# Ledger of designs, part 6: VH-VL binders against A disintegrin and metalloproteinase with thrombospondin motifs 9 (ADAMTS9)

Target 1, 201 residues: A disintegrin and metalloproteinase with thrombospondin motifs 9 (ADAMTS9), of Homo sapiens (Human) (q9p2n4r1735to1935)
Amino acid sequence: LPQNCKEVKRLKGASEDGEYFLMIRGKLLKIFCAGMHSDHPKEYVTLVHGDSENFSEVYGHRLHNPTECPYNGSRRDDCQCRKDYTAAGFSSFQKIRIDLTSMQIITTDLQFARTSEGHPVPFATAGDCYSAAKCPQGRFSINLYGTGLSLTESARWISQGNYAVSDIKKSPDGTRVVGKCGGYCGKCTPSSGTGLEVRVL

## First folded at step 23 (VH-VL)

Design i5 (from f15 with heavy chain E99H E102W W103E A106Y)
Fold by ESMFold2, fold request of step 26:
Structure i5 (fold): chain C 201 residues (1-201), chain A 120 residues (1-120), chain B 107 residues (1-107)
Amino acid sequence: as target 1 above (201 residues)
Amino acid sequence: EVQLVQSGAEVKKPGATVKISCKVSGYTFTDYYMHWVQQAPGKGLEWMGWVDPYSGYTDYAEKFQGRVTITADTSTDTAYMELSSLRSEDTAVYYCARHGYWESDYFDSWGQGTTVTVSS
Amino acid sequence: DIQMTQSPSSLSASVGDRVTITCKASQDISNWLNWYQQKPGKAPKLLIYEASNLQSGVPSRFSGSGSGTDFTFTISSLQPEDIATYYCQQYSRYPYTFGGGTKVEIK
């Protein structure tokens, strides 16, 4: 069995983009091979729960009074806010790229992402410029259930910015992570030291 | 095009106050933070503080706390930095710098600099 | 506050030489580091953001690398117009702090 998309081309004679079973770390994994017409095909994991449960957001509203955290931190359409944070964006993901040598998700590959608002936002990233009062509104969601992958325990998020705060919740099995991140202004991303490492279940 | 135009050079005596202006054009003043940076002769760059022109919220580096006041006047699209109780070591070039959000957090536009000389 | 230690403070090199400048952060700043060039009498100019990304319009002989606490800036083939002082700057957390600068001369 092939161990990457380049071997799928070589061993199976396949030249079309699509789903293939690969032998990864001694286990079968379904991988979408993209760019199979080229010398440098790329490996993607198709997210079973898709866009609705796999997204990254930099929230675009900023409070008129940044010293408050109204509504117990809940998001409201009728907030006393301005929608003018220029870094704002929302990206959702059908597939995510994986580096099979390092078992790292490549969060900046957006080929199978859809940016529905603003700027593209990397996978596993969230932020805002909403409040200086520890009131994060930006959200990300990761749902790897059904993909055959889970995040390892080493995955860590690091915050950037002034008054930056994150509230990140991981499921025990490593298939679900949700985060709220923000500041005045602030964001969170996977630490460059640990990356976003996965294992085959 | 984005422009940050600072007020002219100042010569001051010790103990005086200086107030430097930074007038902006080519963008919406209240959508970006404004920072101030000091550069003493033959020395590197040192961050002084910033203001959010929309809310008036400010934060200052510890070295300048108590002597610096950074403000924004949205009616004239002008930021100000005021440094009181001047000392000879405050002789420097002072820059205003816009906090860019297009790519990442960096200073994407700078004023031309204002030289302040403190001598008696 | 995050301290940025930049080395060397000055250097001289010939046209065409490879030039390397380093910055060390006192704390983990991930890749949130910029490199600026300042020519005499001018405001600083951004060259590299996020440790390794070349700003638009900057010649490809400039590059950056590193993450965490150790960062490197390289000019692959020094040109006469590259005479300047170069600064690193962290933007992980306020106060945004700069390295002490590296003055690059040709001789």
Scores: ipSAE 0.129, ipTM 0.645, lowest interface PAE 5.7, mean pLDDT 89
Fold by OpenDDE, fold request of step 26:
Structure i5 (fold): chain C 201 residues (1-201), chain A 120 residues (1-120), chain B 107 residues (1-107)
Amino acid sequence: as target 1 above (201 residues)
Amino acid sequence: EVQLVQSGAEVKKPGATVKISCKVSGYTFTDYYMHWVQQAPGKGLEWMGWVDPYSGYTDYAEKFQGRVTITADTSTDTAYMELSSLRSEDTAVYYCARHGYWESDYFDSWGQGTTVTVSS
Amino acid sequence: DIQMTQSPSSLSASVGDRVTITCKASQDISNWLNWYQQKPGKAPKLLIYEASNLQSGVPSRFSGSGSGTDFTFTISSLQPEDIATYYCQQYSRYPYTFGGGTKVEIK
């Protein structure tokens, strides 16, 4: 059985993009092969829950007074703030790219992402410039349930930027992760040291 | 082209106050933080503090807390560093330096420096 | 505060030599480290950001590596125009702190 999309081409003579069953770490896994007409096809994982539970957001509101965290940290559109952070955006994901050699998700691949607001935001990433008072508003959500994959225990996030803070929750089985991240300005992203590594369930 | 142009050299007496300006051009003033760095003669670089021209938010190194005031005037695209109660140890070159958000967490542009001499 | 210990404080080498400068942080700063070059009478210039990324326009003979607490700055082939003092700088948290500097001279 093929272990990557390139082998699918070689073994099955396939040239069309689509879902294929690959042998990944000893288990049959459904992988979407893109660019099958080329010599360098890429592997993607189709997310069962799609856009609703797989998204990344950079929040665009900035408080008039960045020294405070009003409303007990809850987001409000009628806040004493400006809605002018130009780098803000919201991206949702139907598929995510996976490197089958390293077993890491390539978070910066947005081929099957939809940006509904502002600028594209990488997978598993969130941030804002809302406040310097530990008041994160950016959000990200990961749901790998039904894909046959889960995040490993080594998967972790790092905070970057001024007064960056994060609140990240991971399910026991590693299939679900939600996070709030922000600062002045700050973001959270998967650690480059560990990567966003996944395992086959 | 991004430019940071600082005011000229200053000679002050102990106990006096000095205010240095840093006028910027070539970019949007409010899209970057402005930091200040001190360098005593023949010594290394020492971070003093920063201001966000967007909001006026500031943070200072403990060493200078209570004596330093960093401000930004968006109408003139100019940042200021005021240091009071000057002492001989404050004799140094002072630099303003542009600093981006998380996408550019470094000092990519510097002023030419302002020499401040404190002597009796 | 995070202390940055830079070594050596000074060095003299010949043109074409490989030059190595080290910077050690008192605590883990991930890769939140920058390297600057300061020539006599001039403002510092950014060379390396995030420990290993070469700033645009900087010659490829300059490089950086490391993560956590130990970092290295390298000039693969020292040139006469490289006479300067080099500084590491952490931005993991405030206050930002610099290394003590390394003065590089040509023999």
Scores: ipSAE 0.869, ipTM 0.925, lowest interface PAE 0.5, mean pLDDT 96
Fold by OpenDDE, look of step 23:
Structure i5 (fold): chain C 201 residues (1-201), chain A 120 residues (1-120), chain B 107 residues (1-107)
Amino acid sequence: as target 1 above (201 residues)
Amino acid sequence: EVQLVQSGAEVKKPGATVKISCKVSGYTFTDYYMHWVQQAPGKGLEWMGWVDPYSGYTDYAEKFQGRVTITADTSTDTAYMELSSLRSEDTAVYYCARHGYWESDYFDSWGQGTTVTVSS
Amino acid sequence: DIQMTQSPSSLSASVGDRVTITCKASQDISNWLNWYQQKPGKAPKLLIYEASNLQSGVPSRFSGSGSGTDFTFTISSLQPEDIATYYCQQYSRYPYTFGGGTKVEIK
């Protein structure tokens, strides 16, 4: 039984990109193999819930008065804000890359990400320059339900930036995570900024 | 071309106050934070604090809290660093440095530095 | 505060040599690290940002790597114009902190 996409090529003579069943940590998981025509195929996990529940956002509005958290922290398009933050963006994900050796999600791989606004944002990452008053507006969402994977207990986020704040909630089974992050400017990203450790359910 | 031009060298007595300027050109002043960095003779770089020229919001390193004031004048595209109660240890070159947001979180442009000498 | 320990404090190498400088953070700073070059009597100059990205206009002989707490700056082939002091700098959190610097000289 193949344990990675390269072994799929070797054992089955497969050369087409697509979904394959791999033996991962003792269980069969469906993995999307990309680049199967090359000598270095990559493994991806197709997210059952897709773009709607798997996205990362850097919020683009910045309060004129950075000491405020208006509207009880709720987002408003008619805020007293600068709206020219060019680093802002919104990315959604249909597939995410996984390193099956380290069992890490490679958050910076955007091959199967769609950036609908602004600049691309890595998976599981959020931020803003909205306020210094602990008023985060950036959002991220992870939904691994149905993939056979969940985030480990060791999965953690770190904050970066001035007056950075994060509010992150993870489901008990580790398949769902939502977060709000921001600062002046601030963001949150998985530890080491490169990946999230997952386990097989 | 982005330019940060600082005011000239200063010689002060202990207990005095010094105010140095950093005039910018070649970019929109309010699109970047302005930081100040201290470098004592033969020593390394030490971050002092920053100002957002747009809002005037500031934050300072604890070491300089109570003695440093960083300001920005958008009418002249000039940032200022004022250091009071000067000590001999404040003898150093002081740099202003531009700092962007998010994907540009680095000091990509620096002033030429201002030498401040504190001696009795 | 986050302490940045830079090593070595000074080094002397020959033209064409590979030069390696290390920077260690007292805590995880992800890849939020920059490298600067400062020549005598001049302001620092940005060479590498976000641990491994070469700043525009900087020669390709300069590179950076690392994440978390351990970072490396490399000059693949030392040139005479590279005589300078090099600094790492974290921007994970305020206060921003610099490494102690590495003075690079040519034999």
Scores: ipSAE 0.690, ipTM 0.868, lowest interface PAE 0.8, mean pLDDT 95
Fold by OpenDDE, last read:
Structure i5 (fold): chain C 201 residues (1-201), chain A 120 residues (1-120), chain B 107 residues (1-107)
Amino acid sequence: as target 1 above (201 residues)
Amino acid sequence: EVQLVQSGAEVKKPGATVKISCKVSGYTFTDYYMHWVQQAPGKGLEWMGWVDPYSGYTDYAEKFQGRVTITADTSTDTAYMELSSLRSEDTAVYYCARHGYWESDYFDSWGQGTTVTVSS
Amino acid sequence: DIQMTQSPSSLSASVGDRVTITCKASQDISNWLNWYQQKPGKAPKLLIYEASNLQSGVPSRFSGSGSGTDFTFTISSLQPEDIATYYCQQYSRYPYTFGGGTKVEIK
């Protein structure tokens, strides 16, 4: 059984992009093979819950007074703020790239991401310039349920920027992660040391 | 071209106040933070604090807290560093330095420096 | 505060030599470290950012590596124009702090 998309080409004589069953760490998983016409196809995981629960956001509102966290940290469109952070954006994901050798998600691959607002935002990443008072508004959501994969215990996030803060919650089984990240300005992203490592369930 | 041009050299007495300006050009003033760095003669670099020209938000090193005030005037694209209660130890070159957000967390552009001499 | 210990404080080498400078952080700063070059009478110049990224326009003979607490700055082939003092700087936490500097001279 093929272990990667390149082997799919070799063993099956396949040349079209699509879903294929690969033997990954002893189990059959459905993997989307992209670039099958080339000598270097890439492996992607189709997210069952798609855009609704797999997204990354850099929030674009900035408080008039960055020393406060109004509304108990709740987001409001009618806040005493400006909506002028030009680097803001919202990206949702239908598929995510996986490196089957390292078993890490390549968060910067946006081939199957849709940016509905502003600038593209990498997977599992969030940030803002909302406040310097520990009031994160940027959001990210990961839902791997149904893919046969889950994040490992080693998967962690690092905060970057001024007064960067994060509130990240991971489900016990590692299939669901939601996070709020921000600062003035600050973001959170998967740690580069370990990467966003996944395991087969 | 990005340029940071600082005001000229200053000579002050102990206890006096000095205010240095840093006028910028070649970029949007409010899109970057402005930091200030002190360098005593023959010594290393020491971070003093920063201002966000967008909001006026500031943060200072504890060493200078209570004596330093950093401001930004968006109408003239000029940042200022004011240091009061000057001491002989404040004799140094002072630099303004542009600093981006998380995508560019470094000092990529510097003023030419302003020499401040504190002597009785 | 995070202390940055830079070594050596000074060195003298010949043109073409490999030069290595070390910076040690008092605590883990991930890769939030920059390297600057300061020539006499001039403002510092950014050479390396985020521990290992070469700033645009900077010669490829300059490089940086490391993560956590131990960082290295390297000049693969020292040139006469490289006479300067070099500084590491962490931005993991305020206050930002610099290393003590390394004065590089040519023999």
Scores: ipSAE 0.871, ipTM 0.926, lowest interface PAE 0.5, mean pLDDT 96

Design i5 (from f15 with heavy chain E99H E102W W103E A106Y)
Fold by OpenDDE, fold request of step 26:
Structure i5 (fold): chain C 201 residues (1-201), chain A 120 residues (1-120), chain B 107 residues (1-107)
Amino acid sequence: as target 1 above (201 residues)
Amino acid sequence: EVQLVQSGAEVKKPGATVKISCKVSGYTFTDYYMHWVQQAPGKGLEWMGWVDPYSGYTDYAEKFQGRVTITADTSTDTAYMELSSLRSEDTAVYYCARHGYWESDYFDSWGQGTTVTVSS
Amino acid sequence: DIQMTQSPSSLSASVGDRVTITCKASQDISNWLNWYQQKPGKAPKLLIYEASNLQSGVPSRFSGSGSGTDFTFTISSLQPEDIATYYCQQYSRYPYTFGGGTKVEIK
C-alpha cells in the first residue's frame, strides 16, 4: 500500500489530483494528493468540518489608547480605535498540508485556504495590534475530528511581539484547538522548533 | 529613501542628562516603532526601549528603567531618547532603529549613532 | 529574559572560507531571530530576518537557518568586505536581547 502520493503515482499509475487511501503509521487514511502531474506531489488532509471551524485571524482594529481593554475584552466595531492594521486578515481552511515524513502540518501552505478578508493568515495562527493590556482579539480554530489525526502533546504555540498574550485551549483528544492571541502588536504561532505535530488516532 | 539622522556627539558630566534626537524621513513616522540601542565601547548591542510615535506608548529595558525617557514628536518626525543621572558606564554609542508592526519585526533602518561620553 | 549565547566570540578565516556562527536561545523562540552585521564605526545592518530570510539587497553568500533554540548564520564564501561583528537578536519576547557578537577577521 502506498505511504505517500509519490508512491501512489508509482504503484497505481495515478496522475490526477484527488483523495487516496494511504498507509500512514499503520493505518489507512484518506489523503488528498495535489500536483500528481508533477514529480513532487504534496499531501493534504481534508478537514471534515471545513472552514467553519478551521480558520486563522489577525484582527484589524487598534485601540487609540493601547493601555486599555474596553468592554471586558469584547470586540466592537464602534470602538475608539483605528481600523487600518495592514496585517489584518481572515483565512479559512478546507485542506491542510501535511508532511508525512515528520508528521507535521505545514501551516504556511495556503493552497486550499480561502482568505475572505485582508491578508492571508497561516493555519493555527492568530494575532492583533489591539492593545498592550492583555486584550487579545485575534482568533484561530483547529478541528481535526474525522480526519483520523490529532495533535500531539508536543504541539505548542509561541507568543511573539509586544506584550503578546495568548489563551489557547486544547481538547483532551487533541482534535480540537481554539486560541485567542494578540498584543501591541502580538501573535501566536506553532513553534517552528517543534512544529505542529500530529499523530494517527 | 528611508533615513534616520541622529544628533551630534555629546560630552556630559556624571549626574547630567543627555537628550539625543533621531529625525526620520522617507516614510510615515507613525507607521513604525522607534527603538533605541546602546553600545558601549568595544562591547555588544543592548536594547534600551521603544516608542510608538502614534500613541506615545513606551517600554524600557529594566536596566534603564527610571532613567530613560523615549518620546516622539510627530510634528517634526523626530524621536528622542533622554538619559538622566548619567554615569561613566553610560559612555557609549546610541542608535535609533526603525521597527515594524507585524511582518517587519526587525531593525531595517538605523541612525548613524550618537556618541555620548560621560567623564569627570 | 531570553539569553542569547553566541559562538564563537571571534574567528579568523581566509578569503573564500565558509564561516559559521551559532546562536543558542535559553528558550524556544520559534524562528523569531534576526542577524545583523556591524562594520567598524558603522551602525548595524540587517542581513537575515525570521531566522532564514535574506534581507533585500544582501548578498546571497549570507544565510541563516535553525529554529527553536539553535540557530546558525553562514557566510558561504568569506569576502574582504565581510570583516565585521555579527549579532543575532531575538524578538520573541521583551526585552529584546542580542547575542554577544562574533568578530570576523581575515587571516
Scores: ipSAE 0.664, ipTM 0.889, lowest interface PAE 0.8, mean pLDDT 95
Fold by OpenDDE, last read:
Order: C-alpha cells, then sequence, then structure tokens
Structure i5 (fold): chain C 201 residues (1-201), chain A 120 residues (1-120), chain B 107 residues (1-107)
C-alpha cells in the first residue's frame, strides 16, 4: 500500500487530486493528495469538523490604556480601544498540510484555509496587541477528531512578544486544543524547533 | 524613505543627565515601536528598552531601570532617551531603532547613532 | 534572560570563501531570531529575519537557518564589502538579547 501521494501515483497510476487511503505508521488513513498532476504532490488531512472548530485569530483591538484588563478579560466591541489594527485576521481551515516523514503539521500552508477577516493567520496560532496586563484575546482552535490523528505530548506552544501570555487547553486524547494568546503585542505558535507533531491513533 | 535622525554627540560629567532625540520621517510614527540600543566602545549591542508612541507605554531592561526614561512626542514625530546619574560605563554609542508589531519583530531601520562620553 | 552564544568571535577568510557563524540560545526561541551586519562606524543593518528570511535588498549570498536553540548564518561567497561584525538577536522574550558578535575580516 502507498505511504505517500507520490507512491499513489507510482503504484496506481493516479493523477487526480482527491482522497486516498495511505498506510501511515502501520494504519490506513484517508489523506487528500493535492497537486497529483505534478511530480511533487502534497499530503493534506481533511478536518471533519471544518471551519467552526479549526481556526486561528489575531485580535485587532488595542486598549487605549494597555496597563489594564477591563471586563474581566472579556471582549467588548464598545471598549475604550483602537479598532483599526490592520495586522488582525481570522483564518479557518478545511484541510491542513501534513509532512508524513516528520509527522508534523505544516501550519503555514494555507491552501485550504479561508481568511474571512483581515490577514491570513497560520494554523494553531493566535495573538493580539490588546494589553500588557495578562489579558489575551487572540484565539485558536484545533479539532482532529475523526481524522485518525492526534497531537503528541511533545507538541507545545511558545509565547512570543511583549508581555506575551497564553492559556492553552488540550484534551486528554490529544484531538482537541484551544488556546487564548496575546500581549502588547504577543502571540503563541507551535515551536518550530519541535514542530506540531501528530501521531496515529 | 524611512529615516531616523538622532541628535549630536554629547559630553557629560559623572552624575549628569543626557537626553538624546530621534526624529523620524517617511512613515507613520505611531505605527511602530521605538527601541534604544547601547553599544560601548569596541563592544557588542545591548538592548535598553522601548516606547509605544501611540500610547506612551514603555518597558526597560533591568540594567537601566531607574535611570532611563524613553518618551515619544507625536506632535514632532520624535522619540527621546534620557539617561540620568551618568557613569563612565555609560560612555557609548546609542541607537534608536524602529520595530514593528508582531508581524515585523525586527529592527529594519536605525538612527545613525549618538556618541555619549562620560568623563570627569 | 535568554543568553545568545555566538561563535566564533572573529574569523579571517579569503574572497570567495564560505563563511559560517553560529548562535546558540539558552532556551527554545523557535525561529524568532534576526541577523544584523554592522560595518565600522555605522549602525547595524538587518540581513535575516525570523531565522531564514532574507531582508529585501540584501544579496542572496547571505542566508540563515536553524530553529529552537541552534542557528547558523552563512555567507556563501565572501566579498570585500562584507567586512563587518555580525550579530544574532533573539526576540522570543524580553529583554531582547544579542550574540557577542563575529568580526569578519578578509585575508
Amino acid sequence: as target 1 above (201 residues)
Amino acid sequence: EVQLVQSGAEVKKPGATVKISCKVSGYTFTDYYMHWVQQAPGKGLEWMGWVDPYSGYTDYAEKFQGRVTITADTSTDTAYMELSSLRSEDTAVYYCARHGYWESDYFDSWGQGTTVTVSS
Amino acid sequence: DIQMTQSPSSLSASVGDRVTITCKASQDISNWLNWYQQKPGKAPKLLIYEASNLQSGVPSRFSGSGSGTDFTFTISSLQPEDIATYYCQQYSRYPYTFGGGTKVEIK
């Protein structure tokens, strides 16, 4: 059985993009092969729960007074804040790219992502410039349920920036992760040193 | 063209205070943080602190806390770095450097530097 | 604070040589590292940002790689105008910290 999309081409003579069953770490997984007309097709995982539970956001509001965390950290559109932050954005994901050799998600691949607001935001990434008072507003959500994959224990996030803070929750089975990240300005991303590693369930 | 132009060289006595200016042009002053970096003669670069011209918010390196004050005047597009209780060890070139938000966290534009000499 | 250990402190090479400088961070800084070039009497100049991205207008002979704690800066073919001191700088956490610098000279 093929172990990657290139082998699908070689073994089955396939040239169309689509879902294929690949043998990944000893188990059959459904993988979307893109660019099958080329010599370098890419592997993607279709997210069962789609956009609603797989998104990344850079929050765009900045408090006039960055030393406070008003409303107990809750968002309000009527906040005393600057609302024209051009770097803000919201991206949702239907598919995510996976490197089957390293078993890492390529968070910067946005081929099957939709940016509904502002600028594109990488997968599993969040941030803001809201406040320096531990008041994160940026959000990200990951739901791998139904894909046959889960995040490993080694998958970790790093906070970066001025007074960067993060609150990240992972489900026991590693299929769900939600995060709230921010600072002045601050963000959280999977470490490029370790990557966003997944395992086969 | 983005330009950061700093004030001229200063000669001070120990215990005195120096205030260096950094006037910017070619971009919106409040869209970037302004950082300051110290470089002693023949030595490396040392980060001092930053100011957000939009809010006036600042943060300083522990080494300079209590002696350094960084400010921004949006009416003149000028950032300032004031260092008090000067010591001989403060003899150095001081640079202002533009720094973006998280989407551009690097010093892409620098002032020409201001030499401060502290001697009795 | 995050310590940046840069090596070597100085080197001398011939025109056309491949030059390699390394920086090691005391903790994982992901890819949040910049490289600067400083010529005598001048302000530093950004060459590489986010570990491996070439700044606009910078010659392609300059490159950077690495992530986590180990980073490498490379000049593929050293030119006379490359005589300078090079610095790495982490922006993962405040305070920002620089490597000790590498003085590059031509033989």
Scores: ipSAE 0.421, ipTM 0.820, lowest interface PAE 1.4, mean pLDDT 94
Fold by ESMFold2, fold request of step 26:
Structure i5 (fold): chain C 201 residues (1-201), chain A 120 residues (1-120), chain B 107 residues (1-107)
Amino acid sequence: as target 1 above (201 residues)
Amino acid sequence: EVQLVQSGAEVKKPGATVKISCKVSGYTFTDYYMHWVQQAPGKGLEWMGWVDPYSGYTDYAEKFQGRVTITADTSTDTAYMELSSLRSEDTAVYYCARHGYWESDYFDSWGQGTTVTVSS
Amino acid sequence: DIQMTQSPSSLSASVGDRVTITCKASQDISNWLNWYQQKPGKAPKLLIYEASNLQSGVPSRFSGSGSGTDFTFTISSLQPEDIATYYCQQYSRYPYTFGGGTKVEIK
């Protein structure tokens, strides 16, 4: 059984992009192989719950008064806000790239992402420039349920920026992560030092 | 084209105050914080602080706390840095600089620098 | 504050030599580190952003690597026009601190 998309080409004679079963860490995993007509195909995991549960956001509103955290931190469309944060964006994901050697998600590969507003935002990333009062509004969501993968305990988020805060909630089984992240200005991402590692279930 | 144009060189006596201007063009002044960086002769770069031109909110490096005031005037698209109680160690080039976000998360635009000399 | 320890403080090398400069952060900054080049009398110029990404228009002999606390900047084949002082800068959190700089000279 093939262990990566290049082996699918070699062992099965396949040259078409699509879903294939690979032997990964002793278990079968369904992997989307992209670029199969080339010498360096790439491995992706198709997200069963798709765009609605897999997205990354940089929130575009900034409070007129940055010392406040109105509405007990709830997001309101009618806030006293300027709508001018130049880094704002929203990306949702149908597939995510995986490095099968390290078993890490490559969060910056956006080939199967859709950016519906503003700038592209990497997987597992959120931020804003909303408030200096620890009032994060940017959101991300990860749902790996049904993919055969879960995040390992080594996955860790760190914050970047001034007054940066993160509120990240992980499910015990490692298939769900949601986060609220922001600052004045701030973001959160998986640490490059630990990566965003997955295991085959 | 983004431009940051600083006021000219200053010679000051110890104990005096200097105020340097940084006039902005080529972008919306309130979209980015304005930072100030000190570079003493033959020395490295040292961050002094920043201002949000929209709100006037600011933070300063601890070394300069109590002596530095950074402000912004949105009617003229001009930032200011004022340094009081000048010492001989404050002889330096002072830069205003814009730090981008996300894809441009670096100091992407700098003023030409303003030389301040503190001597008798 | 995050301290950035840059080494060496100066170096001399021949044209064509490989030059390596390191920065060590006092705490985990992920990949939130930039490298700047500063020539005498000029403002700094960005070369490398986010630890390893080459800025548009920068020659390919420049590169960066590292994450977490340990970062490396390399000039693969030193050229006469590379005489400058090089700085790392972390942007994990304010204050956005710089390394002490590395003055590069031709022997």
Scores: ipSAE 0.336, ipTM 0.731, lowest interface PAE 3.7, mean pLDDT 90
Fold by ESMFold2, fold request of step 26:
Structure i5 (fold): chain C 201 residues (1-201), chain A 120 residues (1-120), chain B 107 residues (1-107)
Amino acid sequence: as target 1 above (201 residues)
Amino acid sequence: EVQLVQSGAEVKKPGATVKISCKVSGYTFTDYYMHWVQQAPGKGLEWMGWVDPYSGYTDYAEKFQGRVTITADTSTDTAYMELSSLRSEDTAVYYCARHGYWESDYFDSWGQGTTVTVSS
Amino acid sequence: DIQMTQSPSSLSASVGDRVTITCKASQDISNWLNWYQQKPGKAPKLLIYEASNLQSGVPSRFSGSGSGTDFTFTISSLQPEDIATYYCQQYSRYPYTFGGGTKVEIK
C-alpha cells in the first residue's frame, strides 16, 4: 500500500484528487490527495465532524474599558465595545494538511479552509484584543474524531502578547482540543518548537 | 512615511523631573501602541513601558514603576514620557518606539532619541 | 520576566567573514524573536522579525533562525557598514526584553 500521495500516483496509477487509503506508521488511513496532476501532491485529512467543530478565530471586538471582564467572561453582541481590531478573522476547516514525514499538521495551509470574516486564521490559533483583565474571547476548536489520528502530548500551545491568556482544554484521547485565547492584545498558537504533532490511533 | 520626532536634549539635576515628547506623523496615532526604551551610556536597551493612545491604558516595567508616567495626547498626536526623582543612573538616551497589534508586534519605527543628562 | 542571554558580547571579524550571534531565552518563546541593528549614535533598526523573516529593505546577507529557546543571527559576508551592536528581543510577553547586545567590529 502507498505511504504518501506521490506513491499513490506511482503504485496505483491514480492521477485524480480524492480520498485514498495510505499505509501510515503501520495503519491504514484515509487521506485526501490534492494536486495529483502535479509532481508534488499534498496530503490532507478530511475532518469527519466538519467545519462547525474545526475553526480558528481572532475576535474583532475590543472593550471601551480594557480593565473589565464583563458578563463573567461571556461574549455579548451588545457589549460596550468597538469593532476595530484589524487582525480579526474567522476560518473554518473541512480538511487539514498533514506532513507525513514529521506527522505534523501544517496549520498555515488554508487550501480547504473557508474564511467567513476578516483575515484567514491558521488552524489551532485564536486571539483577540478585548481586555487586559484576562478575559479571552478568541476561540479555536479541533475535532479529529473519526480521522484515525490524535494529537500527541507534545502538542503545546504558547501565548504571545500583553496580558495574553490561554485556556486550553484537551481530551484524554487527544482528538478534541478547545481553546480560548486573547489579551490586550494576545493570541495562542501551537509552539513552533514542538509543532502540532499527531499519531495514528 | 512614518515619523517619530522626539523633543531635544535635557540637562537635569538629581531629584528633578524630565518630560520627553514624541510627536508622530504618517499614520493614525490611535492605531498603534507607543513604547519607551532607555539606553544608558555603554549599556543595552531596556524597556520602560507603553501606552495605548486610544484608551490611555498604560503599563510600566517594575524598575521604573512609581517614577515613570507615559501618556498620549490624541489632539496633537504626541506621546510623552515623564521620569521623576531623577538619579545619576538615569543619564541615558530615551527612545519612543511604535508597534502594532498581532502581525506587526515589533518595534518597526523609532524616534531619534533624546539625551537626558543628570548631573549635580 | 523572560531573560535573553546573547552571545558573544563582542566580536571582531574581517570583511567577508561569516558572523554568528546567538540568543537563548529563559523559556519557550516559539518564534517571537526580533533582531535589531544599532549603529553608533543612531536608533535601533529592525532587521529580522519572527526569528527568520527579513524586514523590507534589509540586505539578504542578514538571516535569522531558531525557535523555542535557541536563536541564531548570521551575517553571511561581513561588510564595513555592518559595524554595529546587534540586539535580540523577545516579544512573547511583556516586558519585551532585549539581549545584552553584541558589538561587531572590523579587525
Scores: ipSAE 0.183, ipTM 0.680, lowest interface PAE 5.3, mean pLDDT 89

